# VHH binders against Protein AAR2 homolog, part 36

Target 1, 357 residues: Protein AAR2 homolog, of Caenorhabditis elegans (q09305)
Amino acid sequence: MGGALPPEIVDYMYRNGAFLLFLGFPQASEFGIDYKSWKTGEKFMGLKMIPPGVHFVYCSIKSAPRIGFFHNFKAGEILVKKWNTESETFEDEEVPTDQISEKKRQLKNMDSSLAPYPYENYRSWYGLTDFITADTVERIHPILGRITSQAELVSLETEFMENAEKEHKDSHFRNRVDRENPVRTRFTDQHGLPIMKIREGYEIRFQDIPPLTVSQNRVGIEYSDRLYRLLRALGGDWKQLLAEMQIAFVCFLQGQVFEGFEQWKRIIHLMSCCPNSLGSEKELFMSFIRVLFFQLKECPTDFFVDIVSRDNFLTTTLSMLFANVRDSAHAGDDLKKKTAQFKQYLTNQFKWDFNCD
Key: E = the ipSAE of ESMFold2; O = the ipSAE of OpenDDE; V2 = 0.75 times the mean of E and O plus 0.25 times the DockQ between their complexes.

## First folded at step 16 (VHH; framework vhh_7yz9_2)

Design u7 (from t7 with N53H; at its last fold request DockQ between E and O 0.86; V2 from the best seeds 0.70)
Fold by ESMFold2, look of step 16:
Structure u7 (fold): chain B 357 residues (1-357), chain A 121 residues (1-121)
Amino acid sequence: as target 1 above (357 residues)
Amino acid sequence: QWQLVESGGGLVQAGGSLRLSCTASGFTFSSYHMGWYRQTAGNEREWVAFISHSGSTYYADSVEGRFTISRDNAKNTVYLQMNSLKPEDTAVYYCAAGDSWFYDESEMGYWGQGTPVTVSS
């Protein structure tokens, strides 16, 4: 029927599958979902049998940087995107209630133009995204634009001028100018180049990692206060921290967005430096190890060797994690066992040496 | 029984021209998109050109402006006109056919046996 799917997956997707109509997208261009991308043919108008849950959809024209979005598909959902050739992006198309019957009829007429979701790696994809919810996507996804490495930059001078104009028209806008030094605000760096930042509303809205606070009795590296403040900012829901770690990884791996890699590293570093939390946050740390294991296991070999492992970040940072768990009076036996197994896996698979640190 | 048979390969000097043909039988040619690929020893196969069933054409950057793909549905034949040939164009050229939603090599259902092309300096 669809691609060579196992009967259990075919039944599941038949009962629960969603649709993506990707209308007007050019031929011979890159289109992808999750792990798989293709060069579009004349027949292609979208996907069918998409499993409910979060997916990452992306495309690229003529070797341009990818643009993409996350969407949490509901069972049987019909999502419609219409390509705009002039702007080289896609636009959402809502289906009004009085047009639902016509859309259902159009799906029957379009069946041969809808490719089935590529099931081969779906269970692996679910494992990479299982903490991500619709609320996670809404919180993190850019308000404007798409997930892309293409810069939506504005100079500091331009932002200053736009903010001044907005304050004349909108009393709720906050001033981003350095209030304490207005006459000394610089619009260029030390080399005369414009100071640039991402335009408001176009950033991926990753949670800020709280800064280190001063501690009078600090003993070694200890970031548990930062972790607790981050968890409070997430409504006390530790699963949302791991959801962000998962979405950051996908932004990097499939979206080719370097800020995803930076956020992924920031989260790993934070989690590796919380020895006082290893008892009280047992479920978070157990789940963190599983999430990271899947992420490292699922990296393509060339990508992993060339990018992820090149700068010693993981070996240095995880050496600290492993030592903290091993030496903790608070960590339970199950966390110590899981961490030791993970360390052994990394040692065997990548020949990393954590014992010399 | 289906088949794709390439012809027209051979030896040509740099700057010269060559026309490859690929004749199909055993399937409904007009409903398939057609492609040309090439391969040198020890390397992966490389996409060269596609033509859709409706006649839209697409080219790899390395050959755009020099190569022209065309099709004649009445003769069940796809052509690759190769002009301004370079030594780097030396390869075995393969014809392929598919009816998938995608043009990727893995989505091609039928393949020819290949025709060698050598471009001398």
Scores: ipSAE 0.519, ipTM 0.791, lowest interface PAE 1.4, mean pLDDT 84
Fold by OpenDDE, fold request of step 21:
Structure u7 (fold): chain B 357 residues (1-357), chain A 121 residues (1-121)
Amino acid sequence: as target 1 above (357 residues)
Amino acid sequence: QWQLVESGGGLVQAGGSLRLSCTASGFTFSSYHMGWYRQTAGNEREWVAFISHSGSTYYADSVEGRFTISRDNAKNTVYLQMNSLKPEDTAVYYCAAGDSWFYDESEMGYWGQGTPVTVSS
């Protein structure tokens, strides 16, 4: 019996919450925010009472990949998106500052068409994204476009041509084979197929994990140096590493973006192979275990199966983590205890064996 | 008291046709979107078709082109014309009504008791 929130609370949420207008979105299509999605009805024009903070909005129609975006909503903010049927994407509609009041008035008239933010799932969302900040979103979110399950690809040749045209606005540098330029620059693979890449500006801007240095070919897997390089690249803020881990996970889980999954795995792998950092970066590792625990706990069963089925990555990697923590002279008792509890949870819940053969 | 009463279910041969009806009472029918769901024993309920209050129709991929949903507001009735029936269409068919922003099963406010449809090979 989801007891109706007291009117006072509802009023507060309405006044302090943000609005998302999603105009022209087709019916019977998937619309989601954070940890909940729906099939849209005729009355749906957006959301109200969105709590301030970072949210992930996503949608999909039958013939198109899932698309979405992160947004840091402010109190009272009105974000307007318009669906373009031809391009099968959403477009931003800016609300000028001088029109905000009028827009708010209009929202009152549209109240019956705005669905409330699903607060029943807010706790889960918060737990999944508690390290993500506005800065994190700004850093990682594609410059252009949106987060899409299908990457926008362009051939290197096309990109080259486009860039050449931009540089030589005046010179018909037509990659045309003429007497003066007999050789067309082609970018093909060994099979003669065009080499494709993600179009510039459409990439999720995950932080690159530093590569192994030749000197680290030591007998044991120790990636502490890589971790420190990564942390430096993140401005010395270890929380941003976990934030990125959370964004990557959301991109995978809700965005259906494979790159999110890959980045998520890279981070987990790195974190699992740093025995020498377990003391010096205790807070990071404690929080890392918490974040990972929550992700696995809150993960839908179907997704979980997908995660586990892919090359036993998680089991193998976590086995390393557990062994490293157990055997580390630098790891504090708190970290050892937390890790042991986590191991036990996974063993009990999923019947995983973490014995490193 | 609100009611949704399904009718028209029965046994039909593969390739045959059947027309289901659902009559609503106790709420403003014209303001509600109506839907058909089906369920087999041991499986989750599956969405089949929806018709909006304005008459827009939507179908699951599995029934598209074969089934037609329609409504008569004067009679407070929604229909499901099922053509080219297959054994896979065998299920209990449920009528549902909703007035929320979403067409999800959990967002439907009223449900019928269901009518069984059996398609024989």
Scores: ipSAE 0.798, ipTM 0.908, lowest interface PAE 0.4, mean pLDDT 90
ESMFold2 (binder alone), look of step 16: mean pLDDT 83; pTM 0.839
OpenDDE, look of step 16: ipSAE 0.727; ipTM 0.878
ESMFold2, look of step 17: ipSAE 0.448; ipTM 0.761
ESMFold2 (binder alone), look of step 17: mean pLDDT 81; pTM 0.829
OpenDDE, look of step 17: ipSAE 0.657; ipTM 0.837
ESMFold2, look of step 20: ipSAE 0.517; ipTM 0.799
ESMFold2 (binder alone), look of step 20: mean pLDDT 83; pTM 0.841
OpenDDE, look of step 20: ipSAE 0.740; ipTM 0.882
ESMFold2, fold request of step 21: ipSAE 0.000, 0.494, 0.483; ipTM 0.226, 0.788, 0.777
ESMFold2 (binder alone), fold request of step 21: mean pLDDT 83, 83, 83; pTM 0.844, 0.846, 0.843
OpenDDE, fold request of step 21: ipSAE 0.796, 0.791; ipTM 0.907, 0.907

Design u8 (from t7 with G109N; at its last look DockQ between E and O 0.01; V2 from the best seeds 0.00; counts 0 for: pae E 11.8 > 2, off the site)
Fold by OpenDDE, look of step 16:
Structure u8 (fold): chain B 357 residues (1-357), chain A 121 residues (1-121)
Amino acid sequence: as target 1 above (357 residues)
Amino acid sequence: QWQLVESGGGLVQAGGSLRLSCTASGFTFSSYHMGWYRQTAGNEREWVAFISNSGSTYYADSVEGRFTISRDNAKNTVYLQMNSLKPEDTAVYYCAAGDSWFYDESEMNYWGQGTPVTVSS
């Protein structure tokens, strides 16, 4: 029931909210913020009344890959993006501090062209991103400032050549076989195909999950050591792990980035295989269940079906989590209860079977 | 009271043409972007074409090159010329008017009652 916000609240939000100008953005194109996207009309020049905090903005031109960015909006901030038709991407337009007042005046004149932030979706967005901080965004966001559904891939060979050219500015260093370079450096896979990687600066900088250390005496799956290594890598702040989980999920859900899904799965898998940490990291696990619950609850049903249809990953992985928590001598009653409720919810909602044979 | 009235629907053979009209009343037509949607039984309404206030036109991929949307502000009418019709184009066609920032179905202010188009094989 998208009830009209009271005028006083609207006024407050207008005065204290941030602005996003998206100049030159084409019509009939997809534009989205957080949990809502639209097809842009002629009047659209951006957004107003954006609540302070981390948001995800994304867009797509017709059948082009979705591109987006995370931004931590400040109160009263004016963020200006300019669409580049040639490159089919957005560019940052800096607003000098001395021009902010003038820009604000201009915004008043442009008010009719600015769409309001969709507050009906704000609660959902907040729930999905409540662990994400500015630091998280800075840590994970691609250096070149874009999150793209289609990764910019470059061959290792090309990268190597480009780097060589940079180093040898004066020499048209072509990976040509010459007397000084008798062998062309090639990077190919087992099939002779070029090895491809995400171009530097375009990668989402997810934290690497530490590899499994095979200890001879470990009965069962226990990844607590990996979890602790990961937490250390995150500066000892377990909230950053959940923040990353949330970013990964948003990258997948809204950004349509497969790597987001992969990282999301990795984190869930890791968390599900740490029975020895259930006591010592109780707060993390409690929050983990909350985050996951919210993600699954807010996920469109069709999306969820697609995820499940592709891989029994969630059912299998969560079965392990549920069993580990149930059987844990270290897990508190509150965690057991919460986990049991979560299991029941999933069973009821999605008709998943978590019975570990 | 505002009204959108569609006309021009009917039965046509594959490869044939139809011209739909939608006449608006009760609002400032020139200030609204106009669109055509279509819906088949059991399916969601599908966007077909839009025309902005300034006359910019946009089409769904499925109709691009075959359909043409136009408007006559003096007559408060939007048109949809449908050429090279296919059985897949069979649907009830709806006219919509919007004045918001977006062309989404949910952002349209006014809707017609629809006109049926049947394309026989």
Scores: ipSAE 0.762, ipTM 0.895, lowest interface PAE 0.5, mean pLDDT 89
Fold by ESMFold2, look of step 16:
Structure u8 (fold): chain B 357 residues (1-357), chain A 121 residues (1-121)
Amino acid sequence: as target 1 above (357 residues)
Amino acid sequence: QWQLVESGGGLVQAGGSLRLSCTASGFTFSSYHMGWYRQTAGNEREWVAFISNSGSTYYADSVEGRFTISRDNAKNTVYLQMNSLKPEDTAVYYCAAGDSWFYDESEMNYWGQGTPVTVSS
């Protein structure tokens, strides 16, 4: 397999592409980037010729759940991660600035231990991630942990006690309980078991979707206020909403993190229920349709059949989008044509029925 | 590098027929949707016909029933059979390839150089 390139092009990409050194990673394990993974051999030390931009790198020991990270690679960058076999995770390792030239020379001598980036899939990957920027990654990526389905959990009671102890040490004279306004904290679920949550700093920092605002004058399903509040939380940059949709999808598709699927669905549902925004937010909706189309087109067949299409979420939710655009007095001809083409695609490729009533 | 080369254009009397061909190279033809577009002087390029990578066909209202799009993946070629030609079909015809289901001119990745078709009255 693999896309072999002419030697002169390989040398150019070796000099101008980025490197990831993944030192000490066990053989006979899974290591991957974007769409491609390998079972590692004894000589594996990382990746070479990584094109600039955002990539998702992941690994799995034996059959363990994947752990991964996003990184925005710069041309010629050398990123170093060191695997810790005892903790079964990786650590960042800094390359001192005065050692970069020597490290690059060492990389040339290590060529047989570095797997090349799979350029055959790069166009597809770029299409799945083209709204994601370095700022997007910094905002969403867990501070302490990695992207993984193995959440770092703590009980609600344990976290509460840890925070109370910190407050006690910092505010010794204020540790008294307010007898007149006691706080009722629920530390157990309906079955009496401890309530668990992701430990602070380990969560993927997806934006919260703003809650519905109750309105006596609202008729039907209309989430435009929620959309505008979300856009404000993103600094008014609608491209960051689509970037989050792309990160959420990758977290689920490649990182195998179910919360990514839930965020992806929440964003699609929100976007499908904003009939009053279809005129004023034309570029957002045009780009949303393209992003979603590409995600569905590039979805591996077994992933799509087994997970994405199993329930009626997409057919139900997109039926609302299609009806809202069709019936809108605000939507321009361009958006109406694009959504009709998208509907036709879904009907033909997946045999979905959007005409039920 | 990719290439799309049209052929088969020319002069024809009204009511006549022409068959346009477009041969592709430099990309995986079977993975792409193909389309035909036409342009008259001073006007925007208009969509004529579309064939998906799986063979589903679609036509602009002005040509439906008269034109037929087809593809031969073994030859990396898309065809446009144009029957019952009218003077208003006079235009430069372009083939295009895209990886998107959308027919918009802006959604197509690759374009041919065009082949002129003239239908005389």
Scores: ipSAE 0.000, ipTM 0.376, lowest interface PAE 11.8, mean pLDDT 82
ESMFold2 (binder alone), look of step 16: mean pLDDT 86; pTM 0.864

## First folded at step 17 (VHH; framework vhh_7yz9_2)

Design v1 (from u1 with N53H; at its last look DockQ between E and O 0.49; V2 from the best seeds 0.50)
Fold by ESMFold2, look of step 17:
Structure v1 (fold): chain B 357 residues (1-357), chain A 121 residues (1-121)
Amino acid sequence: as target 1 above (357 residues)
Amino acid sequence: QWQLVESGGGLVQAGGSLRLSCTASGFTFSSHHMGWYRQTAGNEREWVAFISHSGSTYYADSVEGRFTISRDNAKNTVYLQMNSLKPEDTAVYYCAAGDSWFYDESEMGYWGQGTPVTVSS
């Protein structure tokens, strides 16, 4: 720590920093927070001086897929996770109110085993997560599982049988494939294989994008009704839609979860096809452009560009957005200027060709 | 103030063995984890092996089963026994020490000057 940090930032972190105790985690394994990961040493027992707000914490052992979680840290909070070697995951440990003073004394004795938060990337991290709130995390985060590419799966038949029996389940958060017998055929796909889905409670609880109604298809490409229905499902809070876009992006880039990439694409596609909403939802669209700009600016260019180049998703979809804003009688001058600047940035930085010129 | 001095490098035929040594001074050796890294011309340095201050050992996949890291706290020395050497093992080998929470190269506080190893075909 130290060095390039302004003294006022250092003072703030000492007064307001949170702690993460990550107990029993194996050495020579991957542990990370936000933009930074490391290979753990024998000394490592957690982090100190974590800035209040939302962070993404993740780990991996033996080159296994990452497992991670979002948490909204409060100032001075002490979060305790204990590694379970048999299940190869972590579990929460409660700190009772009457034990807080004792735990703070233990923290002082542990100080040399707690690494400081890597502050050099904090401003960028805040920009990637600034719409995410504690309520956002509670709504979206899996109830029983963790953020991981190794999903807990069941067949539709097994889920149907479990629901029909109203069975009490005593299950732990896990990220592994369930041991099911695939020879059951009642709920199968076109190839005779069991239709698989993520076991209830283990999914990232992304909001469903409402489907088109048949009558709207006759008036051209216009998804504003889908947007309004989605906003109503979010309690009228458009900031929660952008928070979900931010969570989806982090799930993909840091959590290595492809479902995050798919939800990110679904949101961008929806937002790009709402010409009738560009006036009435000005703040949402202005903020959407900022969020997307920051995401594209701050991610690794080589890996991300390779993924998106395979299907031309961004160039095709954003061409529609740029044309809709340019041609709108409803969009204000601020939105038109911001969109034009964004298009120019993408053209210059990535050499992308938008066919809406 | 501090020093890490590697020795034991040289020229060896494929299939042969070498034993590298690294002797430390000017810091508390027994409280530090030790690592070996190697570098070929024009490439970034790569990790080879770690040994914790308590003696736990870890190896890169490319050397697992062929190399053995060990330490002697009484002599302030870490060793790398390299067996079944391949031409691909040709590099300058560096000793490093750290007391950080992490084993990453950027977290190492002390580095040796390196000892060259050449494995002929």
Scores: ipSAE 0.521, ipTM 0.790, lowest interface PAE 1.4, mean pLDDT 83
Fold by OpenDDE, look of step 17:
Structure v1 (fold): chain B 357 residues (1-357), chain A 121 residues (1-121)
Amino acid sequence: as target 1 above (357 residues)
Amino acid sequence: QWQLVESGGGLVQAGGSLRLSCTASGFTFSSHHMGWYRQTAGNEREWVAFISHSGSTYYADSVEGRFTISRDNAKNTVYLQMNSLKPEDTAVYYCAAGDSWFYDESEMGYWGQGTPVTVSS
């Protein structure tokens, strides 16, 4: 029974909440924001009462891949998107500053076509994204403004050719490179297949995890140096690492983006293999456990099964984490306790065995 | 106060017909989507049919071609004409009302008390 918000709260949220207009959005299509998605009805034209902060909006038309975007909504902001049926994507519609008042007036007239933000899920969303900042979104979000479940892949050859064409726009040199003749592919893998990459501008700009150095290969699984290099790359702000972890998780969970899952795993793996950092980066690890706990707790059962079925990654990796924390001389009692509780929770909830025989 | 009152349920023989009615009060009927759902003991509620505020109709595969949902805005009433009834159609049938933003069951904000339908073989 999604208890109706008290009138006072509703009024407050109406006054201070942001608006998302999605013009021309097709009916009977999937539309989602944060932790909730719907099948759109006939009157759907967008959302109202969006709390200020970072949100993830996503949609899928019929059986098409899911597309979405992160946005940091300001209080009272009006974000306008227009669905393009031809391109099967959304476009930004800028509202000039001088038209904002008029737009607000229009919104009042459109109120019956605007669905309220689902506040019943806001707590969950907040818990899943509490480290994500506007700067995080700016850093990680694709330049072209869309997060797609189906990556726009382009061959290196195609990219090369396109770039060459751009450079030679002035020269009538029709590079007769027969694009249809696979035999002349300059960029092939070991199997002779074209090397594919995500087209520039469409990639989620996750931070690269630093590679292992030669010196680190000699000593057991200790990635503290890699962690520190990563933190440096993130401006020394460990919160941005967790923010990225959260973005990655959302991209995977709600965006259905595999790259999000991969980055999420990379981060977890890195964090699980840093016994020498457990003391020096105590706050990071404490928060890391919290973030991970919340992610796993809030994960839908079906999603969780998928994660577990695909890879014993979590069990193995977390076993390492638990062992490292347990055996660490640098880990504080609070971290050890928290980690032990987390371990116990997972054991009880999912019947996972973390005991490395 | 929003209220939905179902009627028309009862016992019917297989192959027979039944017409359910749901009368709405306390809200602007014409601006809401209306739906019929059914539930059997021990099972989850099942979507049966939906009619939008504009009159678009949708049916579950199990009832498609046999059931017809309609509405009379002047009477604030939604109907479910059930033809060619089968024992499998035995359930408590619920009327629901929702906003026009989404078609999801979870978005149906108002529910009736239900009317039982029993189809005897």
Scores: ipSAE 0.479, ipTM 0.736, lowest interface PAE 0.6, mean pLDDT 87
ESMFold2 (binder alone), look of step 17: mean pLDDT 83; pTM 0.841

